# Miniprotein binders against a2bj90, part 2

Target 1, 235 residues: a2bj90
Amino acid sequence: MSRSARRKTSALNTVLRVVEVFASIQGEGPFTGTYSVFVRLAGCNLRCPFCDTRYAWSLEAGKPLGVEELVEEIARYEPSLVVITGGEPLLQRHPLNSLVEGLESLGLRVQLETNGILPAPARDEQLWRVYHVVSPKDVPVRVPGAKLHPSWVDYARATGRAWFKFLVANEQHVREVAEYVAKLGIPRSRVYIMPLTPEKLDMKELLELHSRIASLAVKWRLNFSPRLHLLVQLP
Short names: E, the ipSAE of ESMFold2; O, the ipSAE of OpenDDE; V2, 0.75 times the mean of E and O plus 0.25 times the DockQ between their complexes.

## First folded at step 5 (miniprotein)

Design r5 (at its last look DockQ between E and O 0.53; V2 from the best seeds 0.00; counts 0 for: pae E 10.7 > 1.5)
Fold by OpenDDE base, look of step 5:
Structure r5 (fold): chain B 235 residues (1-235), chain A 119 residues (1-119)
Amino acid sequence: as target 1 above (235 residues)
Amino acid sequence: SEEEVLRRVYELAYRAEEAKDPEEVIKIIEELARLAEESKDPFLVEWIIFMLAYVAEKAKDEELVVEIIRVLARLAEESKDPRLVELIIYELEEVAKKAKDEELVEKIREVLRRLKEES
């Protein structure tokens, strides 16, 4: 391998395309209520019609940031959790492993948000050690190109560091989720259902939707994820 | 660059969903195949395989499915990674379960037999 090829591979492993970095409360999944720094990565392998972060779909929507600079920026917020999200963070897998290594070296806890299309972390990846919230896009609303990679089920069983979060609008969606997780052998204790929110709900409609979906979670014996940030008007 | 390859895979993936002309879809499949063969990122290759399988599941034209099967078979045969071969086998099995044409199913089964004997 030429010196030029090694320099290009080293540079690719140390630079992320980042849309935004901000501090907030984790509003979703098992870490709901946690003071978190969010790192939104650019690029997504899906075009979900219900995506609230469409501006992150292009890699060009992100600025190139060095991993070291990004670790320093994150650390200044003194977060209880670092949430790596985006379009699809695992599209930047190599520099993402370097980011995780840097954050873990500071004793920071890391959670990844992923659509689960790309394979789960391998044992030799830094990503193996972090928490994952997988949001399948094949059920209940089938997004084109969405298919949960089987390795996420295996990873969840092996590590206990993965949860599955499903967007639902009604009881039929909750049924489809229950059937899907049963078929895949995903433990119900690792399953969250979350309200599928249209872009233009008022607070009254948003609360009513949360109440309906929470009641369905109890009925179907699934965990409920709020959209807490929307309820408390945080980013 | 890996970033340019990833960008190109995105463009191709979305163009394949919007394409109404089977010939355009074939060109996209061939380009995705080439990008997979040239890729040093196993995760990018795995994603391309998923996209190809998805296109096959949605294809109304059997010729597109046959081309995808041929591409996936080639990627498996050229692969030195057992995990990639297992993934291709899995995707071909899923395509076969959804296929309605018996001749197409038999072609997939023939490929699956070859890949399982070589693994």
Scores: ipSAE 0.023, ipTM 0.374, lowest interface PAE 5.5, mean pLDDT 87
Fold by ESMFold2, look of step 5:
Structure r5 (fold): chain B 235 residues (1-235), chain A 119 residues (1-119)
Amino acid sequence: as target 1 above (235 residues)
Amino acid sequence: SEEEVLRRVYELAYRAEEAKDPEEVIKIIEELARLAEESKDPFLVEWIIFMLAYVAEKAKDEELVVEIIRVLARLAEESKDPRLVELIIYELEEVAKKAKDEELVEKIREVLRRLKEES
């Protein structure tokens, strides 16, 4: 039992800055193919050149929504999975923990997407119990300011609730990822490689890239993540 | 508020990457240190530690790196949280691996020895 659990008996109003809420499929990582509601939170601590959601970089891009109202909106979709993404959701950590509490009280499964710069959840926060897909941006393409917080590896080992996803374009990138995860002690079963699409590709090019990266995943005995939503043209 | 402090840390981190003047970076280091020392939020403090280490990695002026090492050492010595101390030790080891000045490496190793013995 943590001291945070004692304070849950207090009624607190918490507000999140939310860019958008929408239904789609989870197109990436271990939950690929799941009917999901996406909650995109405002604010990011990175400026990735390949970012598809630049409109979420600023905290001012989000509209303030009360956590209780947001939980009700999400529940109306009857999702199989709630994906909390952004920007970087952990920039709004305190109200995010309140949102997770509300969603889990309704039995909704939650997954967080993070660039891993901010620390992994502590045992006394609601985020401890949800699933996390951590996408470090310091390997193989070094994004300014990116660095994986070491607590994510400890969290993944302690809980089994975190996976690590890396953008790669070729075998040299895969080699760099393999060296990186070996240095950090991340088991291969928790590692996904995913196609890096730095420019708009037509469908043929996108399929060819998927095929090449999937073949590399098999060769290197790593998990493969598609970008399924791009292949099936969903948001 | 906590959101206001987090926005300030974000702004400082962004400005540190854009700064051309070492004097401006020193001011950013001092502000980040003050925010870490005043905060009761352990995750905010850990994020500031990460950012200080990142600024040290990018620094072209070894005086900046020395100042960051002093700040990190002070934060570790004042902390009762073993996870915070362990994080600072990890970041200092990474700084030492990248340092090319042997005097700087020796200063870092002295700090590391004290922190590891005190834990």
Scores: ipSAE 0.007, ipTM 0.247, lowest interface PAE 10.7, mean pLDDT 84
ESMFold2 (binder alone), look of step 5: mean pLDDT 79; pTM 0.787

Design r6 (at its last look DockQ between E and O 0.02; V2 from the best seeds 0.00; counts 0 for: pae E 11.5 > 1.5, placed apart)
Fold by ESMFold2, look of step 5:
Structure r6 (fold): chain B 235 residues (1-235), chain A 119 residues (1-119)
Amino acid sequence: as target 1 above (235 residues)
Amino acid sequence: SEEEVYERVRELAFRAKEAKDPEEVIKIIEELARLAEESKDPFLVEYIIWELAYVAEEAKDEELVVEIIRVLARLAEESKDPYLVELIIYELEEVAKKAKDEELVEKIREVLRRLKEES
């Protein structure tokens, strides 16, 4: 059996631990505004203080679900995009590759959200062909244990299928991001800055923060990501 | 609980990256190896493999790198999960690329040849 075929036949790649599946819009990054089905996988290798999905940190939060069953559930929504998120989805890499294969067989477009600690896809993985939004947590927010695996930059250069999204609160953070991406050789066209939203913002405060960060994105010639789902009050 | 074990792995990995005493790092490597060998959680095992590989890539002490190579090889040889074996092969290849000692590189390549043939 080839290396790819062995991965497909492993019993370990037939079940995912899934926290929730729901329809909404993609509110962040390059696919903002797209009618999407979100698949939130359980388990995370970080404990970010600002995480708004802490309920997905534990593997126990996930219900075991067969990959074929999950593909059928997703397909019923007729999504324009399938967003795989979590926790950290790459902790469940084996069955995730099987899920991607199933979704692609139906012609569904897939985007993965990852903190980038685990390596980027290899050329012979199903994940190789998926779009990725990589959110490093070592700059500017400096989450303990976070470090972007260097393979993500190589993958982005080789495929054009990855973008890098950074949470920022102010101009000093934006400067740190700009220096970081320049050092790593990540082109500005692949970089998004997004507002770091603290708890308890009202709508006026949320809009003001978006305005400030968007202005900084223009000033620093970086892409801006909203948190659109918060602005329009969708999950 | 599962969450407590993940917290333990994160703490051990952080200490391994910050420690100045090679004997302390070796003890941490041994504890991480034990956690991986005892675990039935493939997600935790994959995370431990990644953290060990990172320590090996950054290590200045070649004795640490040799110890990590031994642990990774043992995990691959005892595993029935072909994806885990492929991950270990990938990470060993990355360690070999960064290694400057040609004898160390050859040792890694010998392990890689064995793992690829046994797949």
Scores: ipSAE 0.006, ipTM 0.242, lowest interface PAE 11.5, mean pLDDT 85
Fold by OpenDDE base, look of step 5:
Structure r6 (fold): chain B 235 residues (1-235), chain A 119 residues (1-119)
Amino acid sequence: as target 1 above (235 residues)
Amino acid sequence: SEEEVYERVRELAFRAKEAKDPEEVIKIIEELARLAEESKDPFLVEYIIWELAYVAEEAKDEELVVEIIRVLARLAEESKDPYLVELIIYELEEVAKKAKDEELVEKIREVLRRLKEES
């Protein structure tokens, strides 16, 4: 490889397309309630009809930020957790590994939010060491092009650092999740169901929906994820 | 505490995946089996089943696989939760798909037949 090709590959591995960086409370999944810095990466391989972050779908919606600069920006918030989210963070896998390396070097805990379409981390990736919340989009609501990559089950078994979070609106969705996780050999202890929130719910409707889905979680012996940030009116 | 038991299971599962000595893995399997039998938490039992199945799928020693099959079969037979039985059946089917020894596969199939007839 020419010196020019090595310089181009090094530059591509050190820049992320970032939509936003902000501090909040993790509202969802196993880390609910944790003071977190959110890094929303640009670009998504899906077009979910229920997506609340549609502005992040294009790579061009993000600004190019250097990994080092981004690590310094995150560190200033003194987070208990760094949540990497976006459209789909794993579309930026190479610079994302560099980001994780930088964050871990500071002793920061990292959690990735992914749709699980792209392969799970390999053992030689920095991403192998972080926590993952996988949100499949093939069950119960089938998004076109969504399919859970099987390596996420293997990764979860190998590391114990993955959980699976499913959006549900009713008992039929919860049943489909239960059948799906049983068929994949995913124990219920690693499964979260979360309210599928339509646009423009008021607080009363939002609480009622949470109550219904939480009751279904108990009935079906699944973990419940709130949308805590929506309930407490945080980003 | 419940959290200490989960931490112990995670530690045991980690050690089982890294262990090079089959005798050490057998001891871990026995301890995981005991923790599952003593557990009142169905989620802990399901987690143990999942970890045992993974150890069986990656095992190079057939004795480890046989011991895991025995443990899983016992847990299924003692279980009053149809979901747990279904999970064990599924995991045993996955172990059977990865197994290279035909005699081992037939042993798994025999257990699977028994569990499916009792369910």
Scores: ipSAE 0.012, ipTM 0.273, lowest interface PAE 8.8, mean pLDDT 88
ESMFold2 (binder alone), look of step 5: mean pLDDT 82; pTM 0.816

## First folded at step 7 (miniprotein)

Design r7 (at its last look DockQ between E and O 0.08; V2 from the best seeds 0.00; counts 0 for: pae E 13.6 > 1.5, placed apart)
Fold by ESMFold2, look of step 7:
Parts: sequence; structure tokens; C-alpha cells
Structure r7 (fold): chain B 235 residues (1-235), chain A 119 residues (1-119)
Amino acid sequence: as target 1 above (235 residues)
Amino acid sequence: SEEEVFRRVYELAYRALEAKDPEEVIKIIEELARLAEESKDPFFVEWIIFMLAYVAEKAKDEELVVEIIRVLARLAEESKDPRLVELIIYELEEVAKKAKDEELVEKIREVLRRLKEES
């Protein structure tokens, strides 16, 4: 079987465990504001205390969907962007590559959200060609077991298709992020800081936190990511 | 429910990081300790230990740091889980490395000696 035919055959035979599929606005990172379909995959290799999608931690939380079925469901929304998130999507790497192949065949732009513990895509993976927003959890919040795989920096340099997003609550956190990215050689243009939002913030507090973190982004010459979907009350 | 408890701990940790009143932070520290003592989930307890150590690292008030050290020592001494004791020792060592006050460092070293002998 040719390499192209082998990849097409793989797409026909794979299943993903999916928690939910829904349309919304991408609220974070470089594609903020884009009409998107979100595909939340089950399973995570972390148990972050600040996670707002804990219902996706267990693999059993997802229902099995065939890749072909999922591509058709996504296409019906006519999205400008397909956001693959979770849990940690790279735990389902094999069928995820098949999903990406199917979405690419329809000309759909794909973004993956990952905690970066598992390695970046290899050149021969379908995931090589998609955009990635990598959210390391080893700084500033130091989640146990979280360590950014070094291949993500190499991948970002080789492709220009990865950005790094960090949750911060204050200037001390921003300083830690700045030191971390400088040590790893991640250029400021690839770094986003984003508000670490407790679930019990009212709208006034949420706006004040956004303003504070945005001001710090300017001060430290880093990109700012809102949590726009929270500000506009979308899923 | 588990989700509600995690949300409560997140809320407490965020308040501790932003609080201006040391009395409020002390109350938060004791609430986190109570949640850790009541839990049978090692990941949840580990996460609380991480958050307590993080607050100690960022605290400006030495009395707050001493209270956190006391709580961490208590959690280690009461634990039957050697992994938890090893984590607490690690976090106390990190607090000691970053402490500016030699008296505080010595207090931490005394706790560390006791914990390492008892493990």
C-alpha cells in the first residue's frame, strides 16, 4: 500500500473517544474571535486544580465516534476553524492523525490545544501541518508531573505553527514565565499570557483581572490572550 | 461532589495569592489543611501541598510562612503514605532554598531533620 493510501485506510478504521462537539468562538490565543467547532476529546494525563473541563479527564467520559462520522458532523457546522481540545488530545494520537487527515481533505483549518507533555508532531504526521497552542503547566503554576517536552520548541522553530500560552494571576507569575521562555529560547512573539480565572469571579472582577494581565503583557512585551468566551458568556 | 471540592480549593488558592490581609491568608491555610486531612485522594492532597508551598514561597509575612511550615509538618507526621512525606520534604527544601531569613531557614531545617528521621 502506498503511503497516501495507507493513511486513507487508517482514517477509515479509527475511533476517537469524544466528550462533546459544539460551535462557539475561539476565545483564546492567536485565533481569538474565530467562528469555530470545538471537538473535546476524552482523557488527560494531568489533574490540574484550575481545570475548567474536569468532565473530560476520564477516557470513559467520551463516547466512541468513528473518524468519518466525526468529520461529517464537524463539516455540517461550516466552521472557519476546528479546535481540537480535551483533556489532552495527544493521548489519542493515532486516531487524531486520522481525524486531521479527514478535516484537511475538506480544506478545514485545524488548531490543537495541548499541555505539551507528549512530543510535538513528527514531519510525517498529519498533525505536522496543523496549528498548535501549547499550554505548559510546569510554570508558573507548577502542576505535578507537567513538563514541556523539548520537541515543541524545535517544532515551533521549524514550522512557525506553534504558540505557547501561560496562565498567570499576577506579575510574579509573569516574571516566572518570562524567565522560563527566555531559558528555553522561545521568542516573545510566540508567547501568550492569559488570566488565571477562578470560577467564582463576577464580571467586574473578571474584567479587572483581564485589564491587569493585559497591562502586564504590555509591560513585559508579551502577547495577551483573553478568555473571550467567558467575557461574552459563550461555551 | 469532587468537582465542587476542587472548585473550592482553586478559589481558596486564588484568594491566598491575591489576599492583602495576613489573617485571611491564615484562615485559607487552615481550610486547605482541613481539606487535605479529610481527603483519601492522594492527588488532591498532593495538589494542596503544592499550593501551600507555593503560597509560602510568595508570602511576604514570615508568620504566614511559619504557619504553612507547621501545617506541612503536621500533614507529613500524620501520613502513612511515604510518597506524601517525600513530597512534603521536597517542598520544604524548596521553601528553605528561597527563604531570605536565616532563622526561618533553621526552623525549616529542624522540621526536615525530624521528618527524614521518622520516614
Scores: ipSAE 0.006, ipTM 0.152, lowest interface PAE 13.6, mean pLDDT 83
Fold by OpenDDE base, look of step 7:
Structure r7 (fold): chain B 235 residues (1-235), chain A 119 residues (1-119)
Amino acid sequence: as target 1 above (235 residues)
Amino acid sequence: SEEEVFRRVYELAYRALEAKDPEEVIKIIEELARLAEESKDPFFVEWIIFMLAYVAEKAKDEELVVEIIRVLARLAEESKDPRLVELIIYELEEVAKKAKDEELVEKIREVLRRLKEES
């Protein structure tokens, strides 16, 4: 490999397209309530009709940031968790591994949000060490191109560092999730159901929806994820 | 990279959904088919099949649906993988349930019969 090819590969592995970096409370999944820095990456391989972050769908919506600069920016917030989200973070897998390496070197915990279409981390990737919340988009609402890569089930079993979060609106959706995870052999202890909020709800409607879905979680013996940030009016 | 291929497939599928020119959509369908044929990852092939079926469900032009059905039938016949054939049969049945044109439904049923007899 020529010196030019090595420099191009090194440069491609050190730059992320980032939409935004902000501090907030993790509102969703197993880390709900954690003081977190959110890194929203640009680009998605889905166009979910219920997406609240549509501005992140294009790679062009993100600014190029160096991994080292981004690590320093994140560290200034003194976070209890770094949440990497976006459109789909794994579309930037190579520089994302470099980011994770930098953050872990500072002793920071990292959690990835992914739609689970792309393969789970391999053992030789830095991403293997982090926590993952996988949000399939094929069940209960069929989104075009959403199919859970089977390696996520294997990763969850091997590491215990993956959870699966499903958007649900009613009991039929909860049934479909229960059947789906049973078929895949995903333990219910790793499954979260979360309220599907396709539109801006008022606070009363939002609370009522949370109550209904939480009751269904108990009935179906699944974990419940709030949208805590919406309830407490944080970003 | 695998991620770049996934991104490209997604961009192509979305472009097909937004395209106004049927000839552009046909070219995209053929490129998606080629990417599936060149793939050594069965999951990626299954994902392409799902995307093609979705484009067919949203297509306003029946000729585009017919072309997708032909491509899916070809992929089934070439793969000889019973699991892939079963998936294609399932997706074609779902397209047929949503189709409003009776002639189109009959064309889908003819392909489904052929695929079920060969399996």
Scores: ipSAE 0.217, ipTM 0.593, lowest interface PAE 2.1, mean pLDDT 89
ESMFold2 (binder alone), look of step 7: mean pLDDT 80; pTM 0.801

Design r8 (at its last look DockQ between E and O 0.08; V2 from the best seeds 0.00; counts 0 for: pae E 12.0 > 1.5, placed apart)
Fold by OpenDDE base, look of step 7:
Structure r8 (fold): chain B 235 residues (1-235), chain A 119 residues (1-119)
Amino acid sequence: as target 1 above (235 residues)
Amino acid sequence: SEEEVLRRVYELAYRAYEAKDPEEVIKIIEELARLAEESKDPWLVEWIIWMLAYVAEKAKDEELVVEIIRVLARLAEESKDPRLVELIIYELEEVAKKAKDEELVEKIREVLRRLKEES
């Protein structure tokens, strides 16, 4: 490989396509209520019909940002957690590992949001050390292309740093999730069910939906994830 | 690299879902088939198969469905993995159940017979 090809590959490993960076409260999963900086990466490997961030589906929807510049931007917010989300963050795996290294060097905690289609981190990746919330899209609502990579189950067992979050609308969906996680050998303590929210719910309807799904979580002995940011009207 | 291959597969998948031109979709299918044949990742191959079957189920163009069936049959014959052959058989059976054209259903059944006799 020529020196020019190595310089182009090195430059590609230090640049992320970023849609937005903002501070808010983590509204979902095991870190609900945490003051967080959100990094929304561009590009997704799915086209979920219920996606609230469809504008992030294309890689071209993101601006190129250097990893060092992005670390400095994040650090200015003094976050209790850095949440890396997007379309699918693991589509930018190489520069994402560099980002994680930079953030961890500052003592920042990192959580990744992923759809679980791409392989879990390997032991030699910086991503191995961070927290992961895996959101399978094959159960209960089957999205085209959404097959959970088996390595996420192994990663969860090996590290204890993974949780699984499922979108549910009714008791049938909760049953399907319970059967799915039982089949995969995922402990219920690592499973969250979250309300599947249509775009046009008012606050009353949203609260009623949360109440119903939370009651189902108790009945099925699963963890409940709110959409806290929607309830408190934060980003 | 494996990551470059994965990125390319996803890029192709999106183009296939968004493409309005059947000729463009056929080219994407052929490239996905090549990437599946060259892949050392069984999961990636399974994902490509699943994606191809989904495109076939949604296709309005019979020529596109026939091309997908041909590609899936080739992948089954070349894989020598019984699990992959079983997956392809399953996906082809699901495509056949949803197909409305009797000639197309018969073409799928012919491929299914061949794959079941060779397994």
Scores: ipSAE 0.442, ipTM 0.728, lowest interface PAE 1.5, mean pLDDT 90
Fold by ESMFold2, look of step 7:
Structure r8 (fold): chain B 235 residues (1-235), chain A 119 residues (1-119)
Amino acid sequence: as target 1 above (235 residues)
Amino acid sequence: SEEEVLRRVYELAYRAYEAKDPEEVIKIIEELARLAEESKDPWLVEWIIWMLAYVAEKAKDEELVVEIIRVLARLAEESKDPRLVELIIYELEEVAKKAKDEELVEKIREVLRRLKEES
């Protein structure tokens, strides 16, 4: 590349559009209960009707932050886990790989949350060594345009660093998830079902839904994911 | 401007998901292709490629699928990024596996042979 083009590519690799950085508890998936710093990246390639973070859909919602500055901010929290979420974080893949490099150089454990539409990491990416919780939106919730990229199953098998999390509201949904993961060859040990929470549930309703979906997880021999942060009223 | 392009891509993708008229979808595909060709953001280009392939896999209109294959081939031939070429090859292989029309499958395989040779 020309010197000018190379410099612009480097700037893209060192700057992320970030909506928010905050400390909380990872409330979902295999790392539930872990003291975490959340980094919410701007931009999403879906418009899920049940999305709890619609404010992150637009890239304009994020402020540009240098990767080095962001690593220092994250490190000051002394997290047990850094959760990269969004929007869809893989829309900013190149600078995200730089962030991961910086975080891992400090010994910080990283988990990515993704809808799985973009391909899984390649072996030569820093993201290859990151934990991934992949939330496909084509089953059972059937968000238009959602399609899990097949490379995520291969990546999960090759690395052991990916789990698949599905929003469900009832047993019919769980049946559909079970059929879906069987067809794709995703082992049950890598599958989580999580309550699909409509807006405006009170605590009693939220607990009842958790209990119902947890019972279904046991019945169908799948892992259960709470939305723990909702139950304990954390961000 | 980069944020404006990304917003436009999201709007086009949503309209493509909801549109019932193949002529409208073809126009959306052509605009997405133009945005991909003009973009210096490889993540946006990769997502546009995935979106085009997804529409091709779900399409019932044969003319729409052929147009998408043509666009994907052009994007691959113009790309200097081997990741994008590999993604396009992968997605075209998936479309070919699911296609029921043998003439369409052969067209896709011809494109794949050319792309694999060139990359």
Scores: ipSAE 0.007, ipTM 0.197, lowest interface PAE 12.0, mean pLDDT 84
ESMFold2 (binder alone), look of step 7: mean pLDDT 78; pTM 0.770

## First folded at step 9 (miniprotein)

Design r10 (at its last look DockQ between E and O 0.64; V2 from the best seeds 0.00; counts 0 for: pae E 7.5 > 1.5)
Fold by ESMFold2, look of step 9:
Structure r10 (fold): chain B 235 residues (1-235), chain A 119 residues (1-119)
Amino acid sequence: as target 1 above (235 residues)
Amino acid sequence: SEEEVLWRVYLLAYRAYEAKDPEEVIKIIEELARLAEESKDPWLVEWIIWFLAYVAEKAKDEELVVEIIRVLARLAEESKDPELVEEIIKELEEVAKKAKDEELVEKIREVLRRLKEES
């Protein structure tokens, strides 16, 4: 095989455990509104009671897919953004780096969603070059065992490719987030607060919650993240 | 079902974040304690224990904090799971560490002494 083919085979023939691949709109964070393909990886190192993707917690929920096959499937959607989510995608770090390499070779823009417990990418990883939305789960709504790895702040500072997103229900939570990000030296421009949504809200309740949290974002001079896909009823 | 219980815990926690009346929060705490006692999911029970401790740490009403300490102590005393008792002890220690009222700290220390002697 040619040098390019050998490199592709060795880097892209690894396997990911994938729960689902689908097209939708990125509903959260800095890329809200972007036509995206979502790749939901199996496995999570947390069991958050407010998780809306509990079906991805177990590695057994994912089917093994070859990275090269997955890249081809993603490309057929012609996405403006590829969102890698899960569970916790960094549990499958090695084949994930191979997926990123394949997607980059096609010029596709990639964003990772992570709870930030595992370390940020090293400079020699393909993941170094993609965008990250980090959602710490130890403030304000602490989940046992959830502690943000300090390397994420260093990574954000070094690259400008990371943002931090926090679930909040009220102003006390926003105060706790503000204290937390100030302590870590995370600038407000990199911080999003997002509604902590109970499952099964009707549209009126969902809009009221969005209004309250958005008002707090303005008051506290933080970015607001909607849960846009819930508002427009997309997956 | 397991999902119904998790959903109920989530909604109760959400209402506790919203509530301003300590008596309403106490009712929520008691319901969460009942859900923890009935659950066979160790992670859910651990989360409820963490949440109770979180509320105690942030509460301004001393009677609410005392009630939460009593609930945590009861959960530990009724448990046959050493890991759960250890988690409750750990959370009570964190509440005591962050408490500013010395009389409250002494009450927590008394509960901790009893739990450690029984384990």
Scores: ipSAE 0.039, ipTM 0.387, lowest interface PAE 7.5, mean pLDDT 86
Fold by OpenDDE base, look of step 9:
Structure r10 (fold): chain B 235 residues (1-235), chain A 119 residues (1-119)
Amino acid sequence: as target 1 above (235 residues)
Amino acid sequence: SEEEVLWRVYLLAYRAYEAKDPEEVIKIIEELARLAEESKDPWLVEWIIWFLAYVAEKAKDEELVVEIIRVLARLAEESKDPELVEEIIKELEEVAKKAKDEELVEKIREVLRRLKEES
């Protein structure tokens, strides 16, 4: 292998395609209400019709940023959590492991958001150590090509560092989620249901939808995820 | 744009989930069928077919199920793509398997026979 190929492979492991970096409150899942820095990575392997971050679908939508520079940028916000999201962060798995190593060296907590199509972290990856919120796209609203990789169930059992978040519109969706997680042997304590928001709802409609889905969460003995950022008008 | 069409399809699907009136759902199905016929995106067409089959499986109104079956049959017959026809056949077989009404199951089987003979 030429010195040029080794330099290109080393550069590929230290550069991320980043759409945006911003500070906000984590609005969703087990860390709701946490002061967080969001790192939105570019590129997605899905085209979900309900995606609110479609501008991140293309890898070209991201700027190349060095891992070291990105760690320094994140650290300046003094975050309680670093949330790595995007299209699909695990498309950039190699430089993402380097990013996690850098962030953990500073004592920063990291949460990954993923669609769960790509394999869960292996024990030798830095990603093994972080928290994961997996958002399957096969249930209840199927996105073509979406299938939860079985390794995420194994990872959740082995580490206790994974949660599963499902978008739901009604009780039928909640039933399908309950059946799906039971079939896979996912503990209900690791399952979140979240309101599916189709359009810009007004605040009254948004609150009503939250109330309906939260009541269903209680009825079905599942955790509820708000869309807190929408309720408090944060990014 | 492709993005706008995806959003429109999603909005229609959401309205169908919240609809209380079967007539409203029928109108949404007709619009989704039109969008599938006009689409150059195989992924979008696949998604619409899946969604129509999903609505048929969950419908309590037999007229709605019959309408969806008719729409899926039309999409298959107008399609020159054998993969799409096979997908529609597969989804209709799943609808038939989950259906509780024998008359409805027989209607689906009749459509399935026709689609398999034309393929």
Scores: ipSAE 0.301, ipTM 0.665, lowest interface PAE 1.9, mean pLDDT 90
ESMFold2 (binder alone), look of step 9: mean pLDDT 80; pTM 0.786

